# VHH binders against Peroxidase 8 (PER8): the designs that were tried, part 6

Target 1, 290 residues: Peroxidase 8 (PER8), of Arabidopsis thaliana (Mouse-ear cress) (q9lnl0)
Amino acid sequence: QLRHGFYEGTCPPAESIVGRVVFNHWDRNRTVTAALLRMQFHDCVVKGCDASLLIDPTTERPSEKSVGRNAGVRGFEIIDEAKKELELVCPKTVSCADIVTIATRDSIALAGGPKFKVRTGRRDGLRSNPSDVKLLGPTVSVATSIKAFKSIGFNVSTMVALIGGGHTVGVAHCSLFQDRIKDPKMDSKLRAKLKKSCRGPNDPSVFMDQNTPFRVDNEIYRQMIQQRAILRIDDNLIRDGSTRSIVSDFAYNNKLFKESFAEAMQKMGEIGVLTGDSGEIRTNCRAFNN

## First folded at step 1 (VHH)

Design p8 (framework vhh_podentamig1)
Fold by ESMFold2-Fast, scan of step 1:
Structure p8 (fold): chain B 290 residues (1-290), chain A 123 residues (1-123)
Amino acid sequence: as target 1 above (290 residues)
Amino acid sequence: EVQLVESGGGLVQPGRSLTLSCAASGSIFSSYAYGWYRQAPGKQRELVAAISGGDTLYADSVKGRFTISRDNAKNSIYLQMNSLRPEDTALYYCAAEIYSDTYWGSEDEYDYWGQGTQVTVSS
């Protein structure tokens, strides 16, 4: 079972080791928070938070990494480094799935987001199949998002915290939001800036949060209210009656956003987890033990 | 628009080396994740190696033998294949995935693929 202090008797330095590794990477590259947020989400919504995403494909056995949408997931070397250090001090003890959850939590705090505790005791999965990968796109309707998130246990408020919260950091390529650039409802000054930035053949990227792109804070919701959301999925949240008031609540209350985002991240990290004797403790996060 | 052009395929004897190249045009090189995929007769297409955000990934069957690299000045990705085996015989594809930090995994419609280059390892 998941609990706080799961490793207190078996690997007391587990969380501090992960935190130090994450800090060292984040200190050199502030985009680590965005990378780990995407990694955890892609892992957790596909057959649960079991580190199935981390498995490298083989000649006879493709993995979730074989799906095109996962080839852009990055930060695997951070998880590898934490696992290597943990195996040195606590052999066969700390799961890769727990490392992903702890690393993502610590990266959020480093980026100015909420500080929160996570329960641990996850075990690593024994399966990683491309056919299991089902993810939403950047243009889906609010109704589609509500249905999808409800199926994995999220209410509407938690969904808004997760969708917007995950886009408070990171970049999106110009090809993902051409519909927004052509939308007269987008803030006219931002639209002009994006037309200039996205001119040319090289599909450049822009920050999803135009004001605080390296901070996990409520600014993305303020941008939504100002008609400055980069992606359609974010813009849809302020325009839909089911989510509009929640966006406003977060935009005017950073403390409420941070509390809600922490709860959303705790809940996401507990989707479909394996505990007890299920699964395994991998020695190498990129390969099954046998 | 992004166009990927593979080269360097051919017939090679077991134990020898071959280098595949993938030239990307119309794109900012650092803005993309790149991968080499292969499809052997009767098998599903599989990822062989990938490079993105400072991380490299290799299939277990090629670890220690293949090396993926990038040359930013030439806007090219390379796959250096050492100690080739008959089992490496396949059509090799270069693919570009748009590097995006959106956690919806929205890149399906923006994947770019080359036409493939045949690698045949036989004596």
Scores: ipSAE 0.015, ipTM 0.361, lowest interface PAE 7.6, mean pLDDT 85

Design p9 (framework vhh_podentamig1)
Fold by ESMFold2-Fast, scan of step 1:
Structure p9 (fold): chain B 290 residues (1-290), chain A 120 residues (1-120)
Amino acid sequence: as target 1 above (290 residues)
Amino acid sequence: EVQLVESGGGLVQPGRSLTLSCAASGFTFSTSPYGWYRQAPGKQRELVAAIYTGSTLYADSVKGRFTISRDNAKNSIYLQMNSLRPEDTALYYCATRGLSYSTYPQYDYWGQGTQVTVSS
C-alpha cells in the first residue's frame, strides 16, 4: 500500500535528499524536468512504476533500454546520485521507483509547474524485457490515444493533461514532425522557421513549446489553439471533437491546467506499483540485486 | 547536436594492436549507450562491441581480442584491438543513441568512420 509519509519512520530525510540532488542537477541544466517527465512516463506505462526502465542490458539479456523508443531517455545519473546518498544514510530502504516519482515531482515544481504530494512505498521490479515496451508515437490519432490511456485507467481529460503537460518542456527531433512541416494548416511563420531549423544532418531538434520551453505551464495548449503545435498528436487534440474543449479550457486557465496536471501525475505515478513484499529494494538502480 | 569523431585507424600487420578513440559531444555522455560497428566492402555493418552503464558486450568474432572502455571525464570511448587479423579490415564507426535532452529518440547517431587495414 502506498502512503503519504511512508519513509517518516524508516528514512526521515528521504524526500529532502532526493529534492536536493534534483535541484543541484536542475540548477546546472534546466532540461532536467523534461528528462525526468519522460523517464517516469516511460517507466509507469510499461508494467507499472517499478523502475524496470532503469535496468542496464547485459551480455546475456537485453532490457527496456534496448528498445529504440527508449534510446533518448536520460537523467539516470540523477537517480543514481540520489540512490547512492540514500543508501549511505538508510541502507536498503528507499526504492528506485520511489526516487523516480519524487524526483519527477520536484523537477516539475522547479520548472514553475504545480507543487503536489505523492504517496510512496513502491518496490522495484524484477524484470526488464524489450517485448513489454508498448509506447504510443507522436503521430498517433486521438482515438488510438484514448483507447491506450483508457486501458491503463485514464479518462480523456487526464490524457489531455498528460500529453500536453509532458510537452510543455523538452524537444522533438525533426524526423518526427515532417508531416507537420508539410501541413498548410500549421502556422505559416512557424512552418518557415522549422524548415530552417531542420536543415542539415543528425536529425536536429526543436523545442515543443516555442515560447516557454523550460516552464511547466499552459503555453503548449495556447500553441495548439494558434495552430503552432510541433507534433501531430498535439495538433490532433485541438482538432478532435472529443478533446478540443479540454484544450481550450487549459489554454485559458493556467490554474486549472496545473491542478489537472498534478492530479494526472499523481495517478500516473501509482500505475501497477509493487508494494509490501513484492519486488525488491535494489541497491543499484541499474541492476537487479541478484 | 550529437557529434562523434573517430581516430586511431591505419595500416597494420597481422598480429599487431591498434587503439581506436571516439570523442563525443552534444549530449549527456555518462548515461548514453555506445557501440563500435564495422563495415567491410560489400558487407553489412555489424556490431563489434558495445558499452552500457555497468556492462559490455562483444561479437563472437572479436571476443577475447578486443576491449571496449569509456572515460566519462574526457567524453571518450575506446576500442583496444589486439591480435589483429586480415578479416578485421573494415571501416570502423562509433555510434550512440540520442541527444541528452531528447524526449523522442529517432535513430542511432554515427561518426564518419576510421579505416583499419590489416595486411602484410
Scores: ipSAE 0.000, ipTM 0.154, lowest interface PAE 17.1, mean pLDDT 85

Design q1 (framework vhh_7aqx_2)
Fold by ESMFold2-Fast, scan of step 1:
Structure q1 (fold): chain B 290 residues (1-290), chain A 120 residues (1-120)
Amino acid sequence: as target 1 above (290 residues)
Amino acid sequence: QVQLQESGGGLVQAGGSLRLSCTTSGRTFSSYAFSWFRQAPGEEREFVGAISWSGGSTDYADSVKGRFTISRDNAKNTFYLQMNSLKTEDTAVYYCAADTYYYDSEFDYWGQGTQVTVSS
């Protein structure tokens, strides 16, 4: 099944090639970490980490990319570049699903987050159906989140690490947090600032972490404690009795957060994976083999 | 629904050491942030040191940095203040405190206090 060093005999430079491609993109654009975190999460929670999210829709067949909640997913060109280089060196060997996992892991480390190892040996899925996409929205309750994460094998602590950790970097469009701007419980100075920022056309965006928007660190949990969480789903974590102590623990212990987030990311990357003879090794991450 | 009980206070010579303990009788010890405060006669209560819910972060008043250390032992439901290089100015009643609310800047639970007297 999945193993550390899966490609050591079949494609020894696999992880080095992915890491170099990711570094080159990240060095020019720090938002790459946010993009890859979103990509891996949206892929893994929909029928497993099988790179089904990467499939482009065609005239005859919609894909997961056709769903509105996936409209903001980006970074596909990073995966394409890594795959192109890997196909030249090791034809038909390294799965797109493994590339996503390795790329996300490396982007987290580049942004100051934890460094960790991942197991590899994933194979690519043979389906990408819009009807399979079931994702949590920005306003869901803690109870809804707990049920959703439990259904894929995660406890409450792992859920808090993934929801908050995934929001340590990246932006949210103003349409996703209008309920927060109207909430008198939100920090009044930040609420006033957001009202001004959201007056523009074309659904402007704001950083989810107001203090360290390009670093994977525990600052997002400190923002939650200060009533400064941008999204309702994040604010709910500090208000709910089942999650408050975990938020506090992460807010005051960056080492604990980083260790918990690394473990959570390892577990997430192993959801519903295809191994052995299941699935395929795509030659183009955006299209099924024939 | 918790009780805090200090112990370890007493009389000590300047330059000496004392370790204060604060034992909790309630549930969910790991959910508490813990702090030590002190109050000298005729003065307002002042902050001494704090330890986070996880124990991974500590903070101290400038007057005690390098001399005092706060720690916690979750297995014993107890947290400590190790006081080294004591000065006569450290003479005060020392209180332990616990806070379970993120929005509350005041501590929810206080101990009864324990007297520390540093003689010259």
Scores: ipSAE 0.000, ipTM 0.095, lowest interface PAE 21.5, mean pLDDT 85

Design q10 (framework vhh_7aqx_2)
Fold by ESMFold2-Fast, scan of step 1:
Parts: structure tokens; C-alpha cells; sequence
Structure q10 (fold): chain B 290 residues (1-290), chain A 123 residues (1-123)
């Protein structure tokens, strides 16, 4: 069972150690928040928040990292560093899955997003299969997104908070939004700017939030209203009747967005978790114990 | 099939205090965010305060901020509105409301509603 203060008796410095490691990485590189948000989302929506995403492939055993959609996931060394320190003070106590959740929460706060508490007590999974990876693409319809999020227990409001909120930081490669550059409904000045930025070789990237690319705030929703969303999946949220009012509510009320995003992140971090006797406590987040 | 029932309303003098309770049944209490709304005669329902499903976050209308406190007791399947320094302008029917997981500011965002409880603040 997940609970607040799970490590109070068994590893009192657990959250402070993770927070310090995350701060040190974030202080050197503001893109850490985007990296950890993507890591937690890609882990949690595939067989639950069990750190299966962290498992390295071998020549004979592929893992979730072997899937193309996960090739851009980064920040594994941050989790490794936190785990190494935790194993020194509290051997075989703090799960990799809990480290990912705590690290992501702290990185959101560092980027100006909401501060919130998370429950802990997750255990690490015993499988990491490429065939389990089913992730939404950048061009999917709102109806497809609603169906996918509903299948994992999320309502429409939580979906809008997660899709938009997750895109308040980070980049998108030009190959993922060519349909937007060709769309006359996109803001014409932004469209011209993106066409110029994307003319070069090697699939350049652009910030998804054009104004506050390192801040977790409601600016992405304001950009949706202004026809400035980079990805089709984001633009679709302002155009669809089932999500339009939620986008507007977040766009004019940053406090409401932050509260909703915090709540959505808490709920996401509790998808399909292993507790009690299930799973294991890995000693190396990148490999099963035996 | 979530059911909400308000209690604790009544008559109080300006400057006084009242605590409203909303008891819930059906569904898992900890999966819901809760809010209080109020409606004065001839007016539309307005937001008063909200508490997230985790209990970690609360929000209030500017008119009640610093005077009202929302809280929840998961063991009792009940949430509360503590109203202090009451003003005659606080006179209204108070409604408790619930929605899964996330809070909202608009009445249209809430799926479940109580029947309302009258609060009258006299000079």
C-alpha cells in the first residue's frame, strides 16, 4: 500500500537525497525537468509505475528502451546517482520506481511548477518488453486520446492537464510537426519561423512552449488559444468541443492549472504500482537483481 | 451513484462562525476532489472553495480567502467548510460538489451535487 512517509522509519533521508541529486543536475541543465516528465510518463503508462523503462537491453534481451518511441528518453544517470547514494545509507530499501516519482516531482517544483506530496512504497517490476510499449503519437485525435486515458483511469480534465502540462517544457523534432507547418490554421508568423528553423538537415528541434520553455506554467494553453501549438495533439485540444473549455480555464488561471497538474501527476504516479510482496527492490535500476 | 449531503447550516450573527459538513456515500472517497459553491437569491452559483483528491491543495474565491477553510476527513468520508468572520453578504444556499481526481472552478465541471443547506448571516 502506498502512503505518505513510507520511508520515515526505514530510510529517513530518502526524499532529501533524491531532491539534492535532482537539484544538482537541474542547476547545471534546465532541460532535466522535461527529461524526467517524459521518463515518468513513459514508465507509468506501460504496465504501471514499476521502473520497467529503466532496464537496459542486452544483445539477446530487448527492453522498452529498444522501442523507437523511447530512444529520446534521457536522464537515467540522475536516477542512477540517487540510487547509488541511497544504497550506501539504506541498502535494498528505496525502489527505483519511487526514485523516478520523487525526482520528477522535485524537478517540476524547480521549474516553477506546483509543489506537492507523493505517496511512496512502489516496488520495481520484473519485466521490460518492447511489445508492451503503447504510446500516443503527436497527431492523434482528441477522441483517441480520451479513449486511451480512460482505459488507464483518467478523465478528460486530467488528460488535458497531462498532455498540455507535460509539453510546457521540452522540445519537438521538426519531423513530428510537418502537418502543423502546412496547416493554414497555425499562427502565420510562427509557421514562417518554424519553416525557417526546420529547413536544415538532421531533424532540428524547437521548444514546444515558445515563450517559457523552461517553466512549468500555463503558457502552453495560452499558445493553444493563439493557434501557436507546435504539435497537432496539443492544437486538437483547443479545437475539440470536449476539451476546449478546459484549455480556456487553464489558460486564464495559472493557479487552477498548477493544482490540476499536481493532482494529475499524483494520480499518474500511482498507475498499476507494485506494493507489498510484488516485484523487487533493485540494487541497480538498469538491471533485474537476478 | 455518489451521493452528497450537507449539514451544519443555520442562522448566525455577523462576525460569527459556522462549520458546514458534507457526508459522502458511494464511490471511493479518496478518488474525489471536493468543492463548496453558494447561491444567493437571484444570483448564479459561485465558487467558494475546493480541496484536491490528495488533500494537499486548496483554493478559495477571493471574497472568502482568509476567512473560510476547506478540509477533508477520509476516515469519515466527510469534508468541511469552516466559515469565520461571517458577513451578511455570505448569506446563501451552500452546495457541496464532487468530481473525480481534479478540482474545478465552474459548476459545470462537477458531476455530483448535494441538495444545499441555507446559511443566513444577520446583522
Amino acid sequence: as target 1 above (290 residues)
Amino acid sequence: QVQLQESGGGLVQAGGSLRLSCTTSGGTFSDYAFSWFRQAPGEEREFVGAISWSGGYTDYADSVKGRFTISRDNAKNTFYLQMNSLKTEDTAVYYCAARPYSTGWSPSEYDYWGQGTQVTVSS
Scores: ipSAE 0.000, ipTM 0.124, lowest interface PAE 17.4, mean pLDDT 88

Design q11 (framework vhh_7aqx_2)
Fold by ESMFold2-Fast, scan of step 1:
Structure q11 (fold): chain B 290 residues (1-290), chain A 121 residues (1-121)
Amino acid sequence: as target 1 above (290 residues)
Amino acid sequence: QVQLQESGGGLVQAGGSLRLSCTTSGRTFDSYAFSWFRQAPGEEREFVGAISYSGGETDYADSVKGRFTISRDNAKNTFYLQMNSLKTEDTAVYYCAATIEYDSYGQYDYWGQGTQVTVSS
């Protein structure tokens, strides 16, 4: 099953290699944390954390990358670089699914978020099918979110930590929050700024956290309280009675947020994992072994 | 790039059946997931059913499960909503929609203009 130190005997430098690759990319581009958070979440909630998201489509077979919700997922080259180095020192040993989990954890720490350990021993999936992709949209109600997260084993508090925490960094394209721009309940100065920013062609993007867009911290929850959430799914958390107090707790206690987010990320990284003899250890994260 | 046109609506007695068609134009039919929505007078649009890119996955609103079936014919650039055991509360304007996402609450890129379905007692 998953354990701490899974690679201690089989590939001792595994986590340090991933960490160095992630640091080099993050040092060049601070948006790496947002990219990896989105990648891990989109992978884990679709048939488990099995790196099915990484599979490239072919002429004969589409993949999860073929779904529009995944068009914005990026950072695949970071996973590729880590895998390439790991295959040189430890052939056929470290799964792509473990690389995604370790890389995401390290990117959170780099962005000022919590530092935490992850268990490893994941194996890579043998399927990547567009029809398996079921993801929450940016406008869904709290009731819909609670039902979806409960179906994968998450309580309300963990859900609030994951939805808000995942949006502490990164951008949203204007097409995803037109309902918020039209909402008079949104902070009026921010609303005016977003109307101006979103008037142009090519679906421009804005930071989801307007104050600390490159830090994993509790600022997004403070913005929810101030009517400044960019996405409806985030704004809904402060408006719904089942989540309001949790948003408030995180907004006023960064230590509590970090501890809750770390625990939520650990649990998220363990959804539906393949271990033991299930799945495979890919040699190329973008293609199944043949 | 996809244009949608509904057909097949009309008046039907409770307990009857109708099949709605959504004809698409363009060269990207197989790139889209498709959905049906409906809107009763004075109400917001509600989700009815969806079909994935491959046709291997379908999803339905609880109110229509077991009565409605969504299907697609990629060779004809058309997808369908077969409505059986119709009830008066199924009366609504039915819209077809296309998206590059597959999600009941996803943002839909293209919409038809709607077709009226009236179910009389």
Scores: ipSAE 0.000, ipTM 0.130, lowest interface PAE 16.6, mean pLDDT 85

Design q2 (framework vhh_7aqx_2)
Fold by ESMFold2-Fast, scan of step 1:
Structure q2 (fold): chain B 290 residues (1-290), chain A 119 residues (1-119)
Amino acid sequence: as target 1 above (290 residues)
Amino acid sequence: QVQLQESGGGLVQAGGSLRLSCTTSGFTFDDYAFSWFRQAPGEEREFVGAISGSGGSTDYADSVKGRFTISRDNAKNTFYLQMNSLKTEDTAVYYCARSLDWYGEYDYWGQGTQVTVSS
């Protein structure tokens, strides 16, 4: 089973090693938090948090990395570095799935988000199939999002915390939000600015949070209220009756947002986990054990 | 009417090169990202490579990195896959796709072009 302090007896420095590796990468590149949030979400919502996303394809076998939806996932070298250090001090002990969860948690704190504890004891999965990858796109309706999140055990409030919270950091390319810049409901000054920058043939990117692009905070929800959300999936949250009041609550109460986001991230990290004798402890996060 | 059409496939010996083209019509080419996929008989369709609006960003499957290069020519409404150092394992039907986003939402696909790499 998952528990707090799972590695206390078997690898006491496990979480501190992961935290140090994550800090070193984040200190050089603040976009690491956005990268790890995407990695954790894409792993957990596809067959559970079992590190199936980390498996490299081979000439004989495709993997989840082979699917276009995962083309933008990055930060694998961070997980590899943490795993390499952990294998030196605690061979065959700490799962790749636990490393992803711990690394994501620590990157959130580094970016000014909530600090929270996670339970550990995950084991790594034995499959990584392209056909298992089913992820929401940037233009989906609130109804579609609610159905998708409900299918993995999340209520509407948790969904709003995860969608918005995940977009407090990171960028979107102009090709991802053409529907928004053509939408007169977007803040007129921002719409004009984006129309100008996006008219060129370079598919430039913009920060999803226009004010605090490197901080995990409630600013994205304030941007939604101001009609300044970059992606349609985010804008839909303020327009839909089932989510509007939750967006408002988060926009005006950063403490509530942080508490809700921490709880949502804890719950997300526990989706479909393998424990006990299921799965394996990989020695290389990118390949199944022989 | 949106259309994507692959060309440039064929038979080639291992170690050789091919360049695939995907010609498009019916939309503003510069507004979209594009990807190449492939599917061998009995296998799942796998991602090969992607290119953003005007080539500002590219990404590749690990199996083809260093051997394949994706590029685009906005003046011709066409994007390409340059395949070098071909291996028998690269044998597949190759598909081009238009993406609404970088997350892999694809709304239009070509019909596919066969690439066969002989020993």
Scores: ipSAE 0.000, ipTM 0.131, lowest interface PAE 16.1, mean pLDDT 86

Design q3 (framework vhh_7aqx_2)
Fold by ESMFold2-Fast, scan of step 1:
Structure q3 (fold): chain B 290 residues (1-290), chain A 123 residues (1-123)
Amino acid sequence: as target 1 above (290 residues)
Amino acid sequence: QVQLQESGGGLVQAGGSLRLSCTTSGRTFSDYAFSWFRQAPGEEREFVGAISWSGDSTDYADSVKGRFTISRDNAKNTFYLQMNSLKTEDTAVYYCAADSYPYYSDEASYDYWGQGTQVTVSS
């Protein structure tokens, strides 16, 4: 089972090493927080937080990375560097799944988000199949989102914290929000700006949070209220009666948002985890042991 | 919750040494990363050195590398700044600080601060 201080006796420097690696990457590139949030979410909602997403495809076997929805996932080299350092001091001890969880937590704090502790003791999965990848799209209804999050044990408030909180940082490609650009209900100045930005070739990207694109804060919820949400899935949260009051609560209370987001991230990191003798401790996060 | 209290400041001649101590209260000493900052009169507060919660990593400002050493003693709930080869430019109020995560150089990320201790280096 997962517990606080899981590595206290087996690898005392584990969290410190991960945190330093994450800090060094984040200090050079503020988009690391967005990258790690996307990585952890895409891993955890597909067969649990078992680092299945990290597996590289081979000639004989595709992996979760082979799916188009995962083409934009990045930051694998950060996990690799942390794993390499951990294997030098504590061979075959710290799972890739725990590294992802710790790294994401630390990157949130670096970006001004909440500071929180996570339980550890995850083991790495033995499976990475394209057919297992089922993720919410950028245009889904609130009803669809509620059903999906309920199926993995999350209530409506936690769902709003995860969807919005995960979009406080990062970018969206223009192909994912053409319906929003054509929507007269979108803020007119922002709509005009996006029409210009999306005119170019190669599917340009824009920040999902137009005001604080590198900070994990409640600004995205304020933008939802102002008709400035980039993705339909975010805009739907302010328009639907079941989520509207929660969006308002977060928009006007950053402390409440941070507390709710921390709790949501703790719960997400514990979905479908392998512990005890299940799974393995990989020596290379991108490949199954033998 | 953690409370921090500095000691060991004072007057010292250039080329001399001082050791600052920061004593913390609470049972969670080993959970925190610790740092030292300093502020000279009329100047902004600057980073001096840091030690991770595990003690396996340390970092220093370029101006003090090779002269200052940070360390921690978990049995005494205390961490230290050993200052050698002191220069008049080291004159400042020194603050100890604690963070719940691996050390950061960004002052704004620290959770708890001591009240400060004066270090004066005379020529």
Scores: ipSAE 0.000, ipTM 0.130, lowest interface PAE 17.9, mean pLDDT 87

Design q4 (framework vhh_7aqx_2)
Fold by ESMFold2-Fast, scan of step 1:
Structure q4 (fold): chain B 290 residues (1-290), chain A 122 residues (1-122)
Amino acid sequence: as target 1 above (290 residues)
Amino acid sequence: QVQLQESGGGLVQAGGSLRLSCTTSGFTFSSYAFSWFRQAPGEEREFVGAITWSGGDTDYADSVKGRFTISRDNAKNTFYLQMNSLKTEDTAVYYCAADRYSDYELSEYDYWGQGTQVTVSS
């Protein structure tokens, strides 16, 4: 069963160690928050928060990392460093799945987002199959997003908080938003700027939040209202009747956004978790035991 | 050694259909994710559609959703773009691409075809 303080008796420094490792990486590179948010989301929505995403493929056995949707996931070295240190002080005690959840929570707070508690006690999965990866695409409609999020237990408001909260930090490659550059509904000055930025070879990237690209805040929703959303999925939220009012609420109330995002992240971190005797405690987050 | 070759392009009237094929060689087809991109004259390259290595997921640009379908045939080392209800705005050079680790948001593609012209006339 997940609980607060799960490691108080078995590994008292667990959360402090993870927090320090995350801080050291974030202090050198503000993009760590975007990386860890993507990592946790991609892990949790595929067979639950069981660290199946962390498994490296082999010639004989592909893994979730083998599918296109996961190629851009990064930050594995942060999880590895935390795990290595935890194994030195508390052997075979702290799961990789808990490390991902704690690390993501701490990175959100570092980036100015909400501070919140998480329950722990996750165990690591014994499976990582490409065929299990069923993720939303970057160009999906609101109707498709609502269906997908509902299937994993999220209501429309929580969905808007997660999509926007996840996109308030990080980058998008130019090939993924050419339709937006051609869209007359996009802010004309931003369209001109992006058209110029995207002329170069090698699929350059731009910040999804043009104003506060390293801060977890409600600015992305204000960008949506101003017709400045980079991705179609974000622009769709302000144009669809089922989500428009929620976007407006978050755009004008950062406290409401932060509270909603914290609750959404807590719920996401508890999807399909393994506890008790299920799964294992990996000694290496990138490989099954044995 | 590694090669991606597009075929099936050409001239078609608005409202018509074309099926593009991308035949591959020199790598293990079943281990790669595949995408189609297009580039109109004077414009930047844009994403059209993708299919994951497992074939279990597809994604499309909003402008082609409901009209275009991407599929793969592991036995033939070929993947396809079925284009229906073509519009003049679909006129572009279409490129097939393969990426062992592609991610529609952040990855770079390992291999590219040379492109095939699709022209939709009114």
Scores: ipSAE 0.000, ipTM 0.178, lowest interface PAE 16.3, mean pLDDT 86

Design q5 (framework vhh_7aqx_2)
Fold by ESMFold2-Fast, scan of step 1:
Structure q5 (fold): chain B 290 residues (1-290), chain A 123 residues (1-123)
Amino acid sequence: as target 1 above (290 residues)
Amino acid sequence: QVQLQESGGGLVQAGGSLRLSCTTSGLTFSSYDFSWFRQAPGEEREFVGAISYSGGSTDYADSVKGRFTISRDNAKNTFYLQMNSLKTEDTAVYYCAAKDEWYGLSEDEYDYWGQGTQVTVSS
């Protein structure tokens, strides 16, 4: 079972080691928060938070990394560095799944997001199959999003916190929002800027939050209200009757957003976890023990 | 194993039409954005057109707007480039490409590419 202080007796420095490694990477590159948020979401919504996403493919065995939907996941070297330090101090003790959860939590705090505690005691999965990767696209309808998030135990308010919270940092490629650029209801100054930015070859990317692209804050919800949402899924949240009031609440109350996002992230990190005698404690996060 | 396979290329006279197809396997077709690129002899690879995973958004290079149309058929795991009013300048190897950006956190370009299909437009 997951608990607070799971490693207090077995590896007392576990969380401080992860936090230091994350800080060192984040201090050099502020996009680390976006990378770790994507990593945790892609791990947790596919068969639970069991670090199956971290497994490298071999010539004989593909993994979740073999699927194009995970090609954009990055930051694996951060998890590797934390694991290497933890194995020196506390051999075969701290799971890769716990490292991902702790690292993501710490990266959110570094980016100005909420500070929160997480429960630990996850064990690492024994499978990583391409066929298990089932992820939503960024332009799905609100109704589709509600059904998908409900299937993993999230209500509408939590869904709005996760969709917007996940988009307060990170980028979107121009091909994904051509419908927004052509939409006259999009803020005209932003629309002109995006037309210019997207003119180049190789499908350029833009920050989803144009004002505070490296901060986990409520600015994305303010952008939605101002007709400045980059992605259709974000724009849909302000237009749909089931989500509109929640967007407004978050846009005008950063404290409420941060509290809701923290609760959502805590719950996300606990989806489908392996505990007790299930799974294993990997010595290398990118490979099964045997 | 993910594969993208182009078909429908060939030789056509200026003013003619061709329809390119890109058949995909090994991926969840409905969750991917698809694009066409081309590379003319001695030139760099350039963007031609794109269609979003929902089919609700399309974009085109200025040189092909009004002449080319991109579309997708989720039931057949295939997407298309309808090329009308072809010009000699459209002569190139055409590549199909696929990318995914779940939740908008992707920073990578295209995940998968076809091997290309030759289109030759004669005068």
Scores: ipSAE 0.000, ipTM 0.129, lowest interface PAE 14.9, mean pLDDT 86

